# Ledger of designs, part 3: VH-VL binders against Vacuolar protein-sorting-associated protein 25 (vps25)

Target 1, 194 residues: Vacuolar protein-sorting-associated protein 25 (vps25), of Dictyostelium discoideum (Social amoeba) (q55gd9)
Amino acid sequence: MSNQVFQFPPYYHKEPFFTIQPILNTRKKQFQMWQDLILQYCRYYKIYELDINESIKSNSVLFNNEKINRKLSREALKSIIDDIIENGFAEWVDKEKEKEKEKDKDNNNNNRVLIMWRKPDEWASLIYKWVADCGLLNTVLTVWEIQNGDDSKKQEFHQLNTTILMKSLKVLEKQSKCQTFSQDENVGVKFFSI

## First folded at step 16 (VH-VL)

Design u1 (from s4 with heavy chain Y100I)
Fold by OpenDDE, look of step 18:
Structure u1 (fold): chain C 194 residues (1-194), chain A 124 residues (1-124), chain B 107 residues (1-107)
Amino acid sequence: as target 1 above (194 residues)
Amino acid sequence: QVQLQESGPGLVKPSETLSLTCTVSGGSISWYYWTWIRQPPGKGLEWIGYIYYKGETEYNPSLKSRATISVDTSKNQFSLKLSSVTAADTAVYYCAREEIYKNPHGWSDAFDIWGQGTLVTVSS
Amino acid sequence: AIQMTQSPSSLSASVGDRVTITCRASQGIRNYLGWYQQKPGKAPKLLIYAASSLQSGVPSRFAGRGSGTDFTLTISSLQPEDFATYYCLQDYNYPWTFGQGTKVEIK
């Protein structure tokens, strides 16, 4: 992991950026900027899930700028997240999946959000291209191999969130470019040549 | 210091497409909104539209059907295309950077950096 | 679109004079107004933002006032370098719109 620290944009150091703008058009711009910042930040650190409450409680540097003594309120963050969801770059994490994660102490509804700096179709394209480039068409790969395999280490989708990966594979299935099946405790994927 | 420079043909025929490029130097195009503004000779200023470095745009309704603003982050440039030009489109065209300023009610947007402008004449 | 009306369109003044330019918006824009100075053959320069905030590097003889629909730019003591055209700009709502300009000429 590059010892490099994420460089925040200039507007991150502007006080009004942390207060929901009252003017609609300005707010639209603000929300675009927040979306960009959140997605870029998450991409940089490969963060696929955010907990709104935890982000606020922990004073995440993404939402709390100590240098200018500004932070987003929970309500503001939620509004921004809602906008990101509407734009297709995020979705709420299902409650059933949250129960399986030992770390989620807070049963609060609509607190965890899946962040997608790329849409499933974009991931799908990248994955399929990689499979093709590697000459692995008409072979079977496991989801684990795609996520964690040595061959995928240089790919952006390396260590991709399982939920996002599965969504991406579904896109490919709809395109008749792959078929998923259960294989032991994992999911197998057969990619097809078009 | 960030500088902007407009470039493109100074003469365009009627019904053709005006094409201009703004080159950003001394800093990155990233994280900013960039704007095109024009000024007919001896007249006032007209806002054309803006583009965010990620590609989001907004246009003046008066020009929306004809104007296209694009960005090339790899070249640190953004461009303006104006289709179906007429003599009315003869103007000095400016590119500018938008900056956020503190406002008691929120923030104000203003243009803090401008190009020198380039004259585009529409003539047969 | 919000219409911005400046007055006067032009004025003649002498060095040392107090000059006042007005800008009226067709609807309330709170304090979302900027003032720009343009000299012949040059790009506009930001003077004031948020109706009354002076841009860095701008002389203190420039002052902006107003809120809602009526705004003023005042030059307390006109200097030789101040002969130019001035524009107001509303940033309250898109499309952003300029006033028609006020040319300040030497008497």
Scores: ipSAE 0.885, ipTM 0.957, lowest interface PAE 0.5, mean pLDDT 95
Fold by ESMFold2, fold request of step 21:
Structure u1 (fold): chain C 194 residues (1-194), chain A 124 residues (1-124), chain B 107 residues (1-107)
Amino acid sequence: as target 1 above (194 residues)
Amino acid sequence: QVQLQESGPGLVKPSETLSLTCTVSGGSISWYYWTWIRQPPGKGLEWIGYIYYKGETEYNPSLKSRATISVDTSKNQFSLKLSSVTAADTAVYYCAREEIYKNPHGWSDAFDIWGQGTLVTVSS
Amino acid sequence: AIQMTQSPSSLSASVGDRVTITCRASQGIRNYLGWYQQKPGKAPKLLIYAASSLQSGVPSRFAGRGSGTDFTLTISSLQPEDFATYYCLQDYNYPWTFGQGTKVEIK
């Protein structure tokens, strides 16, 4: 057991990595590399949301390499995030606001990004397997118990972002593997045998 | 120092599958693009394709229907399979590491580390 | 695919000579061109990237020039260890393609 700091890839130390590449073939590689880096960094630190403006303002080490004096511009970061969203590993948190306001003239409202280094169906599978392995099928759990309970302490979904957890439970509901319901400002979940 | 070593059968029969492995030592396979390049005896070099250590690939269109590049990060290796071989596939096969270099227009890719190469002969 | 044509296909030169090898691309590739040296029985070795940038550890007698479609590699004073075949490679578009090579023989 060690308290390791995230080890950045070698290409994080290459100056051109921080400028959107004009050649399409090179840009595809660049975007693959940024997606890989962002997803692994966020997984390492259990970061489920990124704030683009705050990341740029604070010179977040993910996007700003001080040793080589290079950082992503906001436009570059937005382009990379758009690609990650297209690949299904991220989504805008403020979708309803985007739909109602300034959609074409100004994309500055697109700022907070949900990061899904595991997609909801993958989380769903992990949760369902755990429920089955612990003999908890046909019992009621709260979302809090899944996320924060002592029985989930060793599971990868322990302290999972609530939005992602709810999306994952929705996947299971579509598969008839669980049903969610309200109880005193909590959400309860009953998991079914198949 | 990072080193690459090709391995595999030196003789392959026509219509069979050529299979080669490149072992990375002195460093990690992670975070890099890895490439196969071949050279028929006495001839020039031909780019076959690459793999990113996470599995993304690109192939020379001339070989795309027959070539498969794969990676096994647990063994620090990547591999080439080339199906339905003929005498035209006789060549020295090299594995190589891609590296990013500064370019006034952006970045250049170049092969900074090569394996020693292994001759594969396709013959009955 | 982008065709890379080298000239000459081979040449003979003496130690101390200035040698120039040309590489022509079938379309503009800006400066996305590398030069590689291959000695008999060995893997290629990177000499120059981005048309004119010298790789670390490569002697300064090697110089690359050019942009667009026409590129040159010059060896300002040929040494015995420079006996080799030289290849250009474009990294502008897939498939990446090498020139056919220029064999430099020391007479």
Scores: ipSAE 0.812, ipTM 0.916, lowest interface PAE 0.8, mean pLDDT 91
Fold by OpenDDE, fold request of step 21:
Structure u1 (fold): chain C 194 residues (1-194), chain A 124 residues (1-124), chain B 107 residues (1-107)
Amino acid sequence: as target 1 above (194 residues)
Amino acid sequence: QVQLQESGPGLVKPSETLSLTCTVSGGSISWYYWTWIRQPPGKGLEWIGYIYYKGETEYNPSLKSRATISVDTSKNQFSLKLSSVTAADTAVYYCAREEIYKNPHGWSDAFDIWGQGTLVTVSS
Amino acid sequence: AIQMTQSPSSLSASVGDRVTITCRASQGIRNYLGWYQQKPGKAPKLLIYAASSLQSGVPSRFAGRGSGTDFTLTISSLQPEDFATYYCLQDYNYPWTFGQGTKVEIK
């Protein structure tokens, strides 16, 4: 679906949708709608991280509707993101962790947010099910194999963000369904049968 | 065009659960808030509650303890359950689509599409 | 809950008459008010949203006015098809509440 054009919801074409609503209950709806839109959009394009500043600067189509000449302000977007975080579908990207990523030359790391259209426990369930279905229980897989392996290509978690994947694996560890360990420059995962 | 149709039993016994389904046709249930409204015979309208197609709900406090609204996106339907019904729950029940309209202060919500309504009578 | 009080509960009028219906909110609701028309055996129909905005397809003889607590629906020249019951609805705060309705009957 990555090569197709995301179909925006009808309310995306409503001007007031881009202005924070003053009425609390209406704002609640608005934020629910934005959350849904953002998560669906990110899911569609497999976007796991958003940069607020970059999104605003680049006039991201997600937050800028040129057809109706409306866009979210940075403050509005920040507020919406905060709500999404509160609801457990996003987290601020840790600056320290981002510094370790050679690719993150973004000086504004404080504006980056991890987007999770599925919560770690949901991802965990999907991954475990896949492992079980593949008969890979009681075997060792690498994080890389889970993310990039040929066997996972048909899975929704294929190419899953490493941070999210690790969080998901931690959930499984707490459930005694797997154990992670360092293996050279990679992370190994042993999955256990229930 | 989008159309709504209520369906369910027209007669319910006291203390039982009223169950209605609204079927959306001519368009997707996705991306909208969907609402139930009722009208006792010869009386005014009462807002029951809404559901977002993703499952978020809000209820009239007067009915919150008894009302449950659910959605089935695969069937393009949303439903109302009202438990412990009495004669006071006899009414025409409408499902409606909520639409957003621009106003000077932000947006207004209104019901632009309605079902035909279905009469539910609570009687022994 | 915000109470909406309509006045009158019923009125008799003739074709061509100017009809005015009032809706009063128990508290300020700014312009978060809609008007609906309901004919016997039919579902309500949206006429006005945001207190004064005419819904698409609604005749221009319908007009909504007001803000805060006092609102009016006016039919400038009553037509035969306008004999119905009218309801105001506040969408300012949950629960949304309707007025008790105003029945416009033929004189």
Scores: ipSAE 0.885, ipTM 0.958, lowest interface PAE 0.5, mean pLDDT 95
Fold by OpenDDE, last read:
Structure u1 (fold): chain C 194 residues (1-194), chain A 124 residues (1-124), chain B 107 residues (1-107)
Amino acid sequence: as target 1 above (194 residues)
Amino acid sequence: QVQLQESGPGLVKPSETLSLTCTVSGGSISWYYWTWIRQPPGKGLEWIGYIYYKGETEYNPSLKSRATISVDTSKNQFSLKLSSVTAADTAVYYCAREEIYKNPHGWSDAFDIWGQGTLVTVSS
Amino acid sequence: AIQMTQSPSSLSASVGDRVTITCRASQGIRNYLGWYQQKPGKAPKLLIYAASSLQSGVPSRFAGRGSGTDFTLTISSLQPEDFATYYCLQDYNYPWTFGQGTKVEIK
């Protein structure tokens, strides 16, 4: 991880950026800007999941600018996240798969969001290209090797969230470019040369 | 200091496509909205449209069918294409940067940096 | 589209004069109005944003007022460098629209 700190955009230092704009056209831009900021931030730190409640409680620097004493409200953040979801760059994490963390007072509200600065098809393309470039077509790789292997260390999809990776592989499957199968406690992937 | 410079042909034939490029220097094109504005000779200003550096655009409805704004972050440039030009499209074309300003009701958008403008004449 | 009507279209004034330019919006735009100055052969320059806020570096003799539909730009004491064309711009709704301009000429 580069010792470099994420450089926030200029508008991050503007007070009104942290208040939902009442004018529709301005709000649209605001939400575009927030989407971009969130995605870029998450990309930079390889954050694939956000917890809205935790982000607010912890005063995340992404949503709380102490220098100008501005922060997003939970409601505002939720609205922004909803917009990001609508745009296809995020999904709610299914509660059924997550152990009820005791601290979530509001059991009924989805608070965890999967962040995808790239869509599954884009990831799929990157992964396939990498496999091809490495001469690994018609071979079997494990999901773990794709995520954690030394060969993928320089790739953007290194340490990619499993959910996103699986979605991406499904895209490739639909394209007949790979086939996934269960292999012990892991998932094997056979990539095909087309 | 951030500077903008328009470039492109000064003469375009009717029915052809006007193509202009705005080069941003002294700073990054990233994180900003960029705008094209034109001014026919001796007339007022007309907003054409904007582009976010990520590619999101909005156009003046009067020009939406003919105008295309694009961005090239690698070159720190954004461009305007206006198709099917007529004499009415003769104008000085400006590129500008949008900036956010504090407003009691939220924020105001304004153009804080402008290019010097480039005259494009549509003539046979 | 919101129409912005400036008045007058042109005016003649002398150095030291108080000059007032009016901009009227076809609908309420709150305070989402900017003022720009343009000199011949030059790009417009931002003077006022949010109807009444002075842009950095702009002389205090410039003042913007108004809200809703009626706005004014006032130059308290006209200076030689102030002879130019002035435009209002609404940023309330797309498309953004300019007034037709007011040319301030030397008397």
Scores: ipSAE 0.884, ipTM 0.958, lowest interface PAE 0.5, mean pLDDT 95

Design u1 (from s4 with heavy chain Y100I)
Fold by OpenDDE, last read:
Structure u1 (fold): chain C 194 residues (1-194), chain A 124 residues (1-124), chain B 107 residues (1-107)
Amino acid sequence: as target 1 above (194 residues)
Amino acid sequence: QVQLQESGPGLVKPSETLSLTCTVSGGSISWYYWTWIRQPPGKGLEWIGYIYYKGETEYNPSLKSRATISVDTSKNQFSLKLSSVTAADTAVYYCAREEIYKNPHGWSDAFDIWGQGTLVTVSS
Amino acid sequence: AIQMTQSPSSLSASVGDRVTITCRASQGIRNYLGWYQQKPGKAPKLLIYAASSLQSGVPSRFAGRGSGTDFTLTISSLQPEDFATYYCLQDYNYPWTFGQGTKVEIK
């Protein structure tokens, strides 16, 4: 991960940005801006999951600007996240997956959200292109190799969240560009030449 | 300091498409909403629409069917296309940057930076 | 669309005069109103935002007041550089709409 610090947008330093705007059209703009900020921030740090409660509790810099003494309320953040979900750039984390994560003692509700700054089909395209470029078509790769392999280090999808990756691979499967199968404790993927 | 400059043909024939580009200099186009505004000769100002640097747009309903605003972040530019122009589209066209200001009820949007404007005449 | 009506359309004044321009919205826009100054051949310049907040660098002789539907721009003592056309702009709802303008001319 880059040791560089994310540069926040100018509007991050505007007090009203942290209060849900009462005017509908302004709110729409506000939510667009928050979506962009959240996605860009997550992209920058390769954050694929956010916990709303944890973010609030920990005073995440993304949602808490100490310089101007403003922060999003949980309700505001929730609303913004809902909008991001509606726009297809996020999904609630499956309850089954939540069981594997540390549960928030304060709230048993699902507060974890999967962040996707790219759509699964976009990821799919990137992955397939990479496979093709590497001459790995008609070969078998593991999901781990795609995520963590040396060959993928320079790719944006390096260390891609497993859930997102699997969604992306499903897209390719539908396109008959790959097939996934169980391989030991991992998932194998055979990519096909079109 | 950030500056805006409009560019494009000053003359367009009726029914053709008006095309203008606004070049942003002295700063990045990123993170801002960018707007087109026009002013017919001797008349008032009309808001055309805006584009977020990521591509989201809003248009004046009066022009929505004909106006297209686009952005090229790699060139630090955003553009306006207005199709099927008539004499009524003769105007000085301005590009402007939107800025957010504190408002007791929320925030206000205003145009803090403008281009110098470019006259586009629609004539046969 | 929200209609903005300015009054007067034009006025003549002398240096040192107090000038008042009015803008009326067709519906309540709270304080979501800006004032712009435009000189001939130049782009508009932001003077006031949020009905009454002075933009940075704008002289204090400019003052905006009002809320709801009625707004006023006042120049307490007109200076030579203030002869221009002034526009109000509502940013309450899209489409944003300008007043028709008020031309301040030298008497």
Scores: ipSAE 0.885, ipTM 0.958, lowest interface PAE 0.5, mean pLDDT 95
Fold by OpenDDE, fold request of step 21:
Structure u1 (fold): chain C 194 residues (1-194), chain A 124 residues (1-124), chain B 107 residues (1-107)
Amino acid sequence: as target 1 above (194 residues)
Amino acid sequence: QVQLQESGPGLVKPSETLSLTCTVSGGSISWYYWTWIRQPPGKGLEWIGYIYYKGETEYNPSLKSRATISVDTSKNQFSLKLSSVTAADTAVYYCAREEIYKNPHGWSDAFDIWGQGTLVTVSS
Amino acid sequence: AIQMTQSPSSLSASVGDRVTITCRASQGIRNYLGWYQQKPGKAPKLLIYAASSLQSGVPSRFAGRGSGTDFTLTISSLQPEDFATYYCLQDYNYPWTFGQGTKVEIK
């Protein structure tokens, strides 16, 4: 999105934030804070997937604060990610899907996680509202048009990860608000008026 | 400089709901935990609960059934509701900001910024 | 809930005196203890965090010590502005709990 730099929260500059807290309640708070930070960061840059190993190896600014010389260990990051998954804001990326990505040529990427700063039902609502607002109900759109179309450029779900988008569409299907179907090499979606 | 200010009715009838708002000025409520603390007249301090700006809350078990803390990021405010009040709920109510400090064992939480407090009297 | 027992409830002292306030936790809280100063009609002010760390802007005459269950706040030389009520607070476990307070009065 914006060429602007993400503004990190104040606690990002606190040394102990990068060490797993030994006290359970403090750790809970810490993990809440990390979850929020990770989700906000990913939202800001529209990052839908994180690789734990790569993040550590590359010294990602998200997990490595050079100013205070603190960084998360791999184990710590994994624990945090596990918590985020438990809270429903992340999922492990299917290994089969990893092979399809041109960027994932490295077979060692076994620790990829899908990040969802919004849950599929929330995305579903946003997408449906957009379709309605655009007067596109009872029409057919492709998944590609939703993701990459000019009309969706101003929408938060623009360039939404395909996996997340499909999950969101499934939510709408369960609500009888849309139907997905195969169209050539793409997926078509017909949205219905309620 | 970040400042906190409590606001709300100073008088509440028994069995009614006490409602207070803390307005944050000079900075955003984002990224912080915000806390309510009360002090009955001439007595000590009691922690009520906190809210993270994203909405996560924790309450004192003594008040959990009656207390609700909420946040409105658009207004840079967070609020306290205390239902079914009695005379025992008469107190000066403070809102405070929680800050993280370095601790040899991890981090310590403390309240670095406080509102001036607002007296709420429960009386018929 | 962790109970914090503060002592004494009140004390009288003169300017220049050494004052010591104690706080005991009902269970071990390591060093997760803070000290606050409250003047009449004012909100509490953070003095010490993590049992012994001085908050920025707080005079060096204030010192916190202790770990586990027993903690102390010491004012090495009491100043006129130090007459107030002091509270300990544990941040080890929820709910956070305060001591009953110690009122430091002028002798």
Scores: ipSAE 0.883, ipTM 0.957, lowest interface PAE 0.5, mean pLDDT 95
Fold by ESMFold2, fold request of step 21:
Structure u1 (fold): chain C 194 residues (1-194), chain A 124 residues (1-124), chain B 107 residues (1-107)
Amino acid sequence: as target 1 above (194 residues)
Amino acid sequence: QVQLQESGPGLVKPSETLSLTCTVSGGSISWYYWTWIRQPPGKGLEWIGYIYYKGETEYNPSLKSRATISVDTSKNQFSLKLSSVTAADTAVYYCAREEIYKNPHGWSDAFDIWGQGTLVTVSS
Amino acid sequence: AIQMTQSPSSLSASVGDRVTITCRASQGIRNYLGWYQQKPGKAPKLLIYAASSLQSGVPSRFAGRGSGTDFTLTISSLQPEDFATYYCLQDYNYPWTFGQGTKVEIK
């Protein structure tokens, strides 16, 4: 049981933080600060995806500081997310963007964002260590058991986003540390000794 | 009350590396930009560079090839190393905290908290 | 790099005098200009940010103005504690640069 809440940085209470800055030097700092805030907030609450439209509609406290009556505009938030993606800490989730192209009137359909506050190779290392420590090498696990099973309940990757988990298993496959197989719409994983 | 204190050797030989540490007390180093500024005796102020507490840096081009700023959040400290020093590097060295201020054109940065300064003399 | 030129380098004045210090930037910096006061043996202290905005706790006798390339700091009635060296700083672009300073001394 946890009674802690995320402590927002001091700059979250600075009104200019919520308006895209016109000077390039200042904007680079602003975007770094937003990236840092978004990644740490999502890590704290174990958030792996953000929905831009829903965040704006619901006045998410991450992007809306009611105490100073300031919030990011939808356009500002999209610009910040684009920068985080370019820095390799996020990516668009929507695989429907090609299907929705034919309905675009100078609008993008990018809305859901995968937030990688810990990268797949780091997750891969944590998963492999756990498998080895629990004596599960050379046995078969399901992806579900890794992310939701009782044996992983104390691990940082418990309830890890499935997309990030699959990316992490691919890292291990390239290292010859596991092999995945996906018959019957389930994904099984066998981990190998190094 | 947040306070900054510079520390390190006061005498450095030419061609060696000067090394200074700024200790943050009464507050956290996290979430801020931290800056080194120097002042040769009887002269004006020169901005050396900054570090974000997560490690991102910017340097004065005049010092970029010789200066390294680093941060250790577990010790609530940030540091300056300046290699290949000469007599021209003799100065009082200050650490400072950057803060965001409202500006009609956006935001301004300014140094709201300074250390006391430490004199580093470069001499044989 | 943006060069900041202060004038004068030094001036003499009496308690109660009105003093004006100028700072000129080598290119436009809008209002991204701060003023700092430094007393001997001490660190600088922020007086003015954004060219004209008074820092909290700084007496109202200090006033900044200007934009673009030409800026001034005015002290409307000098006090004994105001005899110091004053620096402008541009925060428009890196490297951030100070003016060379203006020493205000007792006449």
Scores: ipSAE 0.805, ipTM 0.917, lowest interface PAE 0.8, mean pLDDT 90
Fold by ESMFold2, look of step 18:
Structure u1 (fold): chain C 194 residues (1-194), chain A 124 residues (1-124), chain B 107 residues (1-107)
Amino acid sequence: as target 1 above (194 residues)
Amino acid sequence: QVQLQESGPGLVKPSETLSLTCTVSGGSISWYYWTWIRQPPGKGLEWIGYIYYKGETEYNPSLKSRATISVDTSKNQFSLKLSSVTAADTAVYYCAREEIYKNPHGWSDAFDIWGQGTLVTVSS
Amino acid sequence: AIQMTQSPSSLSASVGDRVTITCRASQGIRNYLGWYQQKPGKAPKLLIYAASSLQSGVPSRFAGRGSGTDFTLTISSLQPEDFATYYCLQDYNYPWTFGQGTKVEIK
């Protein structure tokens, strides 16, 4: 029961928006518009992952405008997502690695996508500023405390997707602003003054 | 009812920078592509370039080295700067909104809303 | 850039005349063409989009035809308010380009 719902852009109500455009310069605009819409929608609802097949099957309102009876095909959505990935705002989940002993074969090729409406370097800056503002430099925090702790409840990175959070900490580590430590699936982080 | 209004100095000295602002009223600049078009006195229309409200631009190659279009969503405005002007840059300058229309092959773009235009004179 | 050539550059006509203006593209642009009307001292006004589709509020005496490289705008019965300059615009590829204009004058 929200008092405020995502306000779709005017072009969401334009029928041609839902069909991959044949000329390249128009398609470039279309893909920019879809990227902008997808990123803002996902940010509004805090959606870090999209499942392409489920989005199409469920007639997700993001990709299916019932008022004008238009929806993206799976092929169109895949093409738009590929472009968003190329631009650095998304990436495929469950990229395979050599795990020959695992019996649960992944039959979903390029179906789940991680949505990064803020890039890891932007999240990194927000986290570092918060650590500094709270007087936590030169102390050790857990990744859990950053993500789920009481002190982070008001921060946009509260309950941030773990993959994105780890990417963000890696950015800080490369900047010599923190160091991570791992033991038994736990991760600690020490943030440094610079 | 969305309205566009161009503003800026009407007189610019040669070699200086022409600077214009288009103010959007009665609607939001968000989610649209916005375009500058000019018309030298007694001549035809020339497309200068566009900006998406998030910052993506495209320019007429004839002006690309001298033209910069920018947007300020907090002021509901977009702007044109044209450097190193000469008398050939004297024109009425229009801002316009792009809109999507259906066509049999997909989508057409057209300019559904125009500003009133502002004359900029470059002293020779 | 795609060159748009209008013919004629100007014409004289009387109220009630049927007027036809042509626009030729230097390469195929399918139906990515608009027509605009401009009265003296005013901004252009969209008449036709997608070569043949009438913009809302535009009188039905205006008709666009064509695809590929050859396009026409026809005014079936010229009215006093139709004396203006008409421009075609291709929206197929950047830079978008206008024809040089056709001025429709009182005979």
Scores: ipSAE 0.818, ipTM 0.916, lowest interface PAE 0.7, mean pLDDT 90

